# Designs tried in a protein design chat: VH-VL binders against NAD kinase (nadK). Part 68

Target 1, 268 residues: NAD kinase (nadK), of Syntrophomonas wolfei subsp. wolfei (q0aze0)
Amino acid sequence: MKIILVNNRFKENTEKKAQEIAGQLSALNVEVIIDNGLDEPYAGTVDFIMVLGGDGTMLRAARRYGQRAIPVLGVNMGTVGFLSNIEINELAEYLPLILREEYSLEARMMLEVAVFQQQSLLTRVFCLNELLLRSNSPRMLSFALEISGQKLEPYRGDGLIVSTTTGSTAYSLSAGGPIADPQLDAFIVTPVASHIINKRPLVVSPEREISLHLLEEREAIIGIDGQIKMDFGAENRVLIKRAPHPLLMVNLKAKPFFTSIDRSLQRQ

## First folded at step 2 (VH-VL)

Design m15 (framework fv_ragifilimab)
Fold by ESMFold2-Fast, scan of step 2:
Structure m15 (fold): chain C 268 residues (1-268), chain A 123 residues (1-123), chain B 113 residues (1-113)
Amino acid sequence: as target 1 above (268 residues)
Amino acid sequence: QVQLVQSGAEVKKPGASVKVSCKGSGYTFTSYAMYWVRQAPGQGLEWIGVISAYSGDTTYNQKFKDRATMTVDKSISTAYMELSRLRSDDTAVYYCAREGILTGYFEPYFDYWGQGTLVTVSS
Amino acid sequence: DIVMTQSPDSLAVSLGERATINCKSSQSVLYSSNNKNYLTWYQQKPGQPPKLLIYWASTRESGVPDRFSGSGSGTDFTLTISSLQAEDVAVYHCQQYYSSPWTFGQGTKLEIK
C-alpha cells in the first residue's frame, strides 16, 4: 500500500505530525510519500491520500490529486472545517480501518477550468470549490456569460463566481448564492456585486459548458479555490465544464452536512 | 508596482538577538508567502524559512529552527525575522523574498526581493 | 538536502565573448510527471539583491535580454551569456526548488577580462 500524506507547508506542527505518521505507517510496511506543497505532485500510483490540515489543504490536495480517482481522507489538525472527516486525535482509532480499506466513499464534483488567449490554450486547472472572476481595481467589469452557447445579456459589476455544490458554502455563499446539497452535481453561477439589479444566481446542469470573457479592457483576475490567481484581460476567455473525475472523499465517520452548515451560519 | 522594503543595518554582540523587518507594498500582502534568505559576505545564499502572510504559519530550515522566529503584522503589511543567540558566523545580509503566484502548480521561486539588511555580529 | 555546486567559482570574459556557467545538483531536479526542471538562475550585481533571470531551467524571465539562456536537464545545468556586456558583471546563483529545503549554489563571479 502506498499513501500520500498531504500537509500544510506553513504549519510546522503538521510537518512534524506527518513525519510521525509516516514513520508509523512505514513500520507497518506502508510506503509513504509526503507532499507538503513545496514540490510537484507525486507521480506514480498510490492507493490512498491522507490530508493533514484544514479546508485549504484539502482544496490543494483536490487540485493536485482529485482527478486520479484515489480515496482522499481529510484529517483535521485543530481548525475545524467542512472538508475534513475525522480529527487528528481520532486517527489512531481509524487507522486500522484505513489499512483494511473498510470505509465508504462520497463523490464530489470538480470543475475543469481552461483559460485561453484568443484560440490558444494558456492553462488548464481543476478545482473543488469555485472559479472567481473579479475586478482587481475599483472599476466595475463588463463581461459576457455564455451557457452551452446561449449568450446572456451583458453583466456589469465586480465579477462572477462559478461554483460546484461543494463550493456553495464557500465564496458563492458570501456573494449571495444558495446553499446546495454537496451530493448534487450542478454549477452555481453567482454574480459578485452586480450593478444590474435583476441578475440572480443560476443553478445549471453540470453537463453544460460555461464561458466568460471581458467586453472591455479592465484589470481583472481569475481566482481558483481562493488559492490560484491569474491575470485576465479582454483577449482572454475562460471555459468551465465538469471535470472528468469527481474527488472521492473517504467517510469513516458520519458528518451531517445540513446541521453543520446551519450551526456555522448562526455564528456569522 | 510590487516593492519589499527592509529595515536598516544592525550591529550586534555575540549572544544578542536581531529583528529584521520587511514591509510589502503594491500588492495584497496577505495573498503571498514571505521567505527569508541570508548571504554571508562573499558566500552563497541560504534559506532560513517561510511564513504565510495570511495565517502566520511558519516553516523553518531545520538549521535555524531553534533560533529563528518569523512573524507578520497584517495591519502594516510587514513581516519580521528574529534571530537569537547570534554568533560571529551569523554576519550576513538578510533578505526577504516573495513567493510567486500559483498557476495550478507551485512555482516556488522568488519573484521580488527586499533590498537586504546587513547584520554584523562582532565582539 | 540537495547540494548545488557551481563551476567555476569565478571567471573573466572579454566584452562580446561567450560566458558559460555550470551548475550541478546532487540529485535530479527533473520531475517526470510534468517534464520540468526545478532550477532557477539569479543575477546579483554588487550591492544589490538577487534578480530572477531564468526559471524552469530554460525559461527567460520577462525583460531579461535574449543573450541570456539556460540549458540542461536532470543534474547538469548551464547558464550562457552569448555576448558579454559591461552591465553583466555580477555573481550568478543557481537554485533548486525541486524539494525543501531550498538550496543554492555557491555563486559564480563574472568579471570583464
Scores: ipSAE 0.005, ipTM 0.420, lowest interface PAE 11.9, mean pLDDT 84

Design m16 (from r3 with heavy chain D99V R100S Y101E Y102W G103L S104Q G105P S106T P108Y; framework fv_ragifilimab)
Fold by ESMFold2-Fast, scan of step 2:
Structure m16 (fold): chain C 268 residues (1-268), chain A 122 residues (1-122), chain B 113 residues (1-113)
Amino acid sequence: as target 1 above (268 residues)
Amino acid sequence: QVQLVQSGAEVKKPGASVKVSCKGSGYTFTSYAMYWVRQAPGQGLEWIGVISAYSGDTTYNQKFKDRATMTVDKSISTAYMELSRLRSDDTAVYYCARVSEWLQPTYYFDYWGQGTLVTVSS
Amino acid sequence: DIVMTQSPDSLAVSLGERATINCKSSQSVLYSSNNKNYLTWYQQKPGQPPKLLIYWASTRESGVPDRFSGSGSGTDFTLTISSLQAEDVAVYHCQQYYSSPWTFGQGTKLEIK
């Protein structure tokens, strides 16, 4: 069996813990590849992906490996999160189930984001939470939104978020978007500090195609899952679609989404 | 242009804490991680830790982990590094420096603050 | 931890002559998947913060004069100043960013002879 251990350099002690876990797995005749974010994703075939860390580490793993139809398990390293299934201190208990492939899978939709410069494809990326278009200066943006060829009235404001249902508790929530059951498939389109008072979040079919471009030259950026950032100008356009494959998340124990979000909203 | 402006020099007694600030301007604050590095007089550079300006996630050098705390205030584009239980050998110039948080961090420091001299009286 | 060792500790070179500073890492900082060396060089003038000169071992930062060049791979790296100018008097530091903790060499002080 071959497992990728994904960790994040921004989480304390995760590299040390990844090495300890890799040693334990190797003792059980499991081949381990460690992905700590230094470079390109591992290109070979693997059987399982274990993500050590919080939601940020899972987002990176989803972008790197989510389209490969490989089971991905989130292992929490002591922080609160929505994308982890078990705690690090529970790993020894669940490891036999992982090695025997005795678990269920939950599918989570992903976005496919294509950024163009004029008519040329600049980049294509996948993400689990959202695309954020925002101003990179004090000046507000003026931009066009199209949903499946339908041109909406122009937006004026600080930006826009196009989110999956998994992303409903991330940037979209902060901008006033709804909390969505992550088992539903939908795009959530949430304005950021709109200067037009009646612009509302939209919930649309995941089969729709969404495009964005600036109506006047401004400094703007496109953000992907809060981790990838790229300049966006009037010569650019972005096209957002449902990704070809969902992320396959491993369920080893019940995930209390609604109780977790309810508790989170009550915190100071 | 891009600027990192740090708080002024501090003189502290052994056992006290010091909190150094670093204000970014001329760029999108949340697109970069903030690194903290110190340099004792006439000595080399020593890394203390890094904080993501976007997520607030931190990684500390083990040498400083029990005494250093890094935070960020996005509303004023300012990062902070607090060092507690100061010793005379903590006397150093403390620098903030930024690193791109693009797809994968480059880890090289493209802009540095001017430095904050912290003197621990003896 | 990766230990970075610079040589010499100090160097005196005449104006217009070539200056060579070496940096050795205790383990390879070459990442085989992308063939990149995770190595930088910084210039630090008296009373100033360090300034980025070279990243990825050999890529010169924009605005840095072409007399500065970096070379090497794996564990052995060199910073070269082809024709020393008076403004180049500084301490030069190498740094690895291959693995945490990020570590620096002890510095090489460059003076006019």
Scores: ipSAE 0.000, ipTM 0.426, lowest interface PAE 14.3, mean pLDDT 85

Design m17 (framework fv_ragifilimab)
Fold by ESMFold2-Fast, scan of step 2:
Structure m17 (fold): chain C 268 residues (1-268), chain A 123 residues (1-123), chain B 113 residues (1-113)
Amino acid sequence: as target 1 above (268 residues)
Amino acid sequence: QVQLVQSGAEVKKPGASVKVSCKGSGYTFTSYAMYWVRQAPGQGLEWIGVISAYSGDTTYNQKFKDRATMTVDKSISTAYMELSRLRSDDTAVYYCARDRFLESLPYYGMDVWGQGTLVTVSS
Amino acid sequence: DIVMTQSPDSLAVSLGERATINCKSSQSVLYSSNNKNYLTWYQQKPGQPPKLLIYWASTRESGVPDRFSGSGSGTDFTLTISSLQAEDVAVYHCQQYYSSPWTFGQGTKLEIK
C-alpha cells in the first residue's frame, strides 16, 4: 500500500508530526510519500491520501489530487474546520480501519476553472470551495456573467463568487450566500458588495457552464480556494464548470454538518 | 521599485507592547508572504513568524507564539507585528521581509527586506 | 528544530583571494522528490538589512555577482567568493527553510586581511 501524507510546511510542528506518522506507517509496511507543498504533486500511483492539518491543507490536497478518484482523509491538527473527519489524537484508533479499507466515501463536487486570454488557455485548475473574482483596488468592477450562454444584466460591485456546495460555508457565506448541504451538487453564485440591490445569490445546476469577463479595464484578481491568485484583466475570460471527478472524502466518523455550522454562526 | 518601509525606532519600558509596521510598494502585496525576523545587538538573525498577505494565515516560532501577533491590512499594503510583555532582552532590530508563494507556501527565500526598526527596551 | 552551524565565526581574506564559508544543518534540508536543498545565503553589511544571495543552496539571486556561488547538499553547504572585493566585507548568514521553525546560522564575519 502506498499513501501520500499531505502536510503544510508553513504550519508549526506539522512536518514533525508527518515524519512521525510516516515512520509508524513504514513500520506497518506502508510506502509513504510526503507532500509538504514545496514540489509539484506526486505523479505516481497511490492508494490513499492522508491530509494532516486544517481546511487550508485539505483544499491544497483537493486541488492536487482530487481528480484522481483516490480516497482522501482529513486529519485535523488544532484549527476548527469543516473538511477534516478525525482529530490527530484519534488517528491511532482509526489506522487499522484505514489499512483494511474499512470506511465509507462521501463524494464532494469540485470546480474546473479555465482562464483564457483571447483564444489561448492560460491555465486550468480544480478547486473544492470557490472561485472569487474581486477588485484589487478601491474601484468597483463592471463585469459580465453568462450561465450556459445566457447573458445576465451586467454586474457592478467588488466582485463575484462561484462556489461549490462544500464552499457554501467559506467565502460565499461571508458575502451573503446560502448555506448548502454539501451532499447536494450545485453552483452557488454570490455577488460581493454589489451596487445593484436586487442582485441575489443564484443556485444553479452543476451541469451549467459559467463564464465571467470584465466590461471595463480594472485591476482585478481571480482567487482559487483563497490560496491561488491570478491577475484578471479585460482581455481575460474565465470558464467554470463541474470537474470530471468529485473529491472522495473518507468518512470514518459521523460529522454533524448542520449542528457544526449552527454553532459556528452563533459564535462568529 | 519594490520596497518595504518600516515604522521608526521605539523606546519602551519593560512590560509594554510595541507594534511595528511594514508598508509594501511597487509590487502586488497579496502575492507574497511577509516574514518577521529580529536581530539583537551583535547577535544572529532569529525568525519570529510569517504571515500570508493574501489569507492572513500565520505561522509563529513557538518561542514568540504567546507574545507576538502578526496582521496585515491589504487596503494599505501594510503588515504589522506586535510584541507584548517586553523584556530587556527583546532589544533588537526588527525586520520585515517578503517571500514568494507556491500554493500559499513560502517558496525561495526573502528577496526584499525592510530597513529595520530598532526597538530598545530599558527602564 | 533544525540547528544551523556556521564555520568559521570570522574570516580575514586578502583582496582578490578566495573566501569559503561553511554551513551545517543538524538534519537534511534536501527534499528528495525535487532534489532541491532548502538553504539560503544572505549578506549583511554593517547598518543594513540582510540581502538574499543564493537560494536552493546553489541558485544565485538576480543581480548578485557571479563571484558568489553556493554548493553542497543534505547537511553540508558552502558559500564561495572566488575573488574578494572590498564591497564584500559583511556578515554572511545561512538559513534553512525546509521546516518550521525557520532557523539561521550564527553568522560568519568576513573582513579584508
Scores: ipSAE 0.012, ipTM 0.487, lowest interface PAE 8.6, mean pLDDT 86

Design m18 (framework fv_ragifilimab)
Fold by ESMFold2-Fast, scan of step 2:
Structure m18 (fold): chain C 268 residues (1-268), chain A 126 residues (1-126), chain B 113 residues (1-113)
Amino acid sequence: as target 1 above (268 residues)
Amino acid sequence: QVQLVQSGAEVKKPGASVKVSCKGSGYTFTSYAMYWVRQAPGQGLEWIGVISAYSGDTTYNQKFKDRATMTVDKSISTAYMELSRLRSDDTAVYYCARGIDYFSSGYYEPHAFDIWGQGTLVTVSS
Amino acid sequence: DIVMTQSPDSLAVSLGERATINCKSSQSVLYSSNNKNYLTWYQQKPGQPPKLLIYWASTRESGVPDRFSGSGSGTDFTLTISSLQAEDVAVYHCQQYYSSPWTFGQGTKLEIK
């Protein structure tokens, strides 16, 4: 068996813990590849991906490996989050089940994001939570939103979020978007500080294509899962589609989504 | 063009708290992380922590975890570092410095603090 | 924590002569997968903040004169100024960014002889 361990080496003692776990897995005849973010994604075939850390580390793993249809397990290292399934102190208990492939998989949709300059593709990336278009200055943006060929009235405001249902509890929530059951497949389109009071979040079919471009030259950025940032100008356009493959998340134990989100909101 | 401007010198009594500001200009504020470093008179540099200007995520030097708080206000491109329960040995010049955002930019070949603020002298005396 | 130790604590060099400052880390700051050393050098003049000179142990920051060079790997690093100029009088600091917490050496004061 070949496993990728994904971690953030710059977070306190995380690299040391990853090396310790890699040693334990190697002793069980598991080949281990460590991805701490500094190298290009591992290009070879693997059987399983274990993510050591919080939601941010899981988002990076999903961007790097989510399209390969490989099981991904989130192991919490002391940070509370929505994307991990077990705690680090539970790993020894669940390792035999992982090695025997005794777990269920939950499919989570992903976004495919293509950024163009004129007719030329600049980059194509995948993400688990959202794409954010945001003003990077005090001036509001004026931008066009097109959904499956349908051109909406121009947006005026600080930006827009295009989110998966998994991303509904991330940045979309703080911008006023709905909480969505992550078992559903849908795009959630949430305005950021719109100057038009009646611009509401939209929930649309995951089969739709979403296109964005600026109507005036402004300082703007495109953010992907909060981890990739790129400048966005009037000569750029972005195309968002459902990614070809969902992220396959490993379930070793039940995680109560609705009671967890309800508890989180009551603490605010 | 790229510049970090910090708040002015502070004099505090032991047990008080101090909040230092650092305003960025000439660059996309949210594309970088803000690092905080201090230097006691005649001593070396000591790292306090780092905050993502994009997400607000933080990592602290364990030595300062219970006393330091870093925050950011994106609307005015300003980062803050507050240090509580001040002691005389907290007397130092406090610097902000721009560096790679390990929280938000992804994890790729990181490197050093390329732009520094002018420093804020904090004196803790009776 | 990785401890950074510089030598000498102070150094006096004549104008036009070579200055050499050493930095040792208590453990390797070389990451084997990308073959990079997570080490930087800063210059600090009196009353000023530190200024980045060199990162990745040997990569010169844009705008830094080519008389400044960095060398070394793993645990032993050197900053060299090939022909000292009057404006080079400063305290020089090494730093590792291999592992949190980021740590600095104690500094080396460079003066004209």
Scores: ipSAE 0.012, ipTM 0.497, lowest interface PAE 8.9, mean pLDDT 86

Design m19 (from r4 with heavy chain L100K Y101L S102W S103F Y105S Y106P T107Y A108Y I111Y; framework fv_ragifilimab)
Fold by ESMFold2-Fast, scan of step 2:
Structure m19 (fold): chain C 268 residues (1-268), chain A 122 residues (1-122), chain B 113 residues (1-113)
Amino acid sequence: as target 1 above (268 residues)
Amino acid sequence: QVQLVQSGAEVKKPGASVKVSCKGSGYTFTSYYMYWVRQAPGQGLEWIGVINPRSGGTTYNQKFKDRATMTVDKSISTAYMELSRLRSDDTAVYYCARGKLWFGSPYYFDYWGQGTLVTVSS
Amino acid sequence: DIVMTQSPDSLAVSLGERATINCKSSQSVLHSSNNKNYLTWYQQKPGQPPKLLIYWASTRESGVPDRFSGSGSGTDFTLTISSLQAEDVAVYHCQQYYTTPLTFGQGTKLEIK
């Protein structure tokens, strides 16, 4: 068995903990690859991915490895979040189940984001939560939104979020989007500080293709899961569709989504 | 033009608390980590902690964990570091510094504030 | 914790001559998976905050003059200034970002003489 251990070395003690866990796994004849986020993703065959950290570390792991159809387990290191399944102090208890593949998988849809310039593809990336188009200056944007070839009335405002259902509790929520059951597959399209008061969040089929481009010269960026930032100008177009593969999240411990979000909302 | 502007010098008595501010401008505040580092007169640099302005998540140097509190106010692009139960050996220049979020960039400090001198004496 | 030790504590070099500053870490800052050294160098001029010079032990930050270079691997690192200029008078600090807590060397004061 070969496991990728994904960590954020910038969180307290995570690099040391990753090395300790790697040693324990090696003693059980498991080959371990450590990914701390700064190198190219491991290109070889992998059986399992263990993410040591909070939601941010999981988002990075999903972007790097989510399309490979490999089980991914989130192990919380003390950060409150939605994407971890067990706590670090529970790992020893659950490790035998992991090694025997005695767990269930929860499929989470991902976005495929393609950015074009001058009719050519510049880049293609995947993400678990959302794509954010936003103004990078005090000036609002004017932009076009197309859903499956249908051209909507132009948008004016600070931006737009195209989110998965998993991302419904991230930036989309902050911008007034609905809370969605992550077991549903859907795109959530949420305006950011829209100048047009009647623009509502849209919930659309994950088979829809969404296209965005600027209608005038503005300083804008595209953000991916809050972690990747790309400049976006009037010569650019972005195309968003459902990624070919969902992220396969490991479920070792019952984690009731609705009671978790309810507690979070009470504390916000 | 990236700029980090810190609050002015403070003089405190032992046992008091100090709260230093750091206002970022010329960049997207939530796209970069904010680090806090101090430097005692004539001595080296000492890391206090880091905060992710997007999430409010923090990581502290264990030496300061019991006394330091880092917060952000996203609406005014300002980070804060409060140090409580001050001792005379907390006399130092306190810096904020910017670093990259998960963009494949190293976690190093590319822009620094001008520094805030905190003097702790009776 | 990783302890960073610089040598010398102070150094006087004539204008146009080579200056060499050393930094040693108490354990390796070379990551086994990516083969990268998690080591930076900062320049701090009197009355100013530190300024980033070099990261990944040898990668020069944008805008930093070519006379500055970093080398080394694992536990032993060197910052070299090939031809000292008057504006290079400063304290130089090494820092590891391999693990928390982030730690700095004590600093090396570089003077002209």
Scores: ipSAE 0.000, ipTM 0.382, lowest interface PAE 18.6, mean pLDDT 85

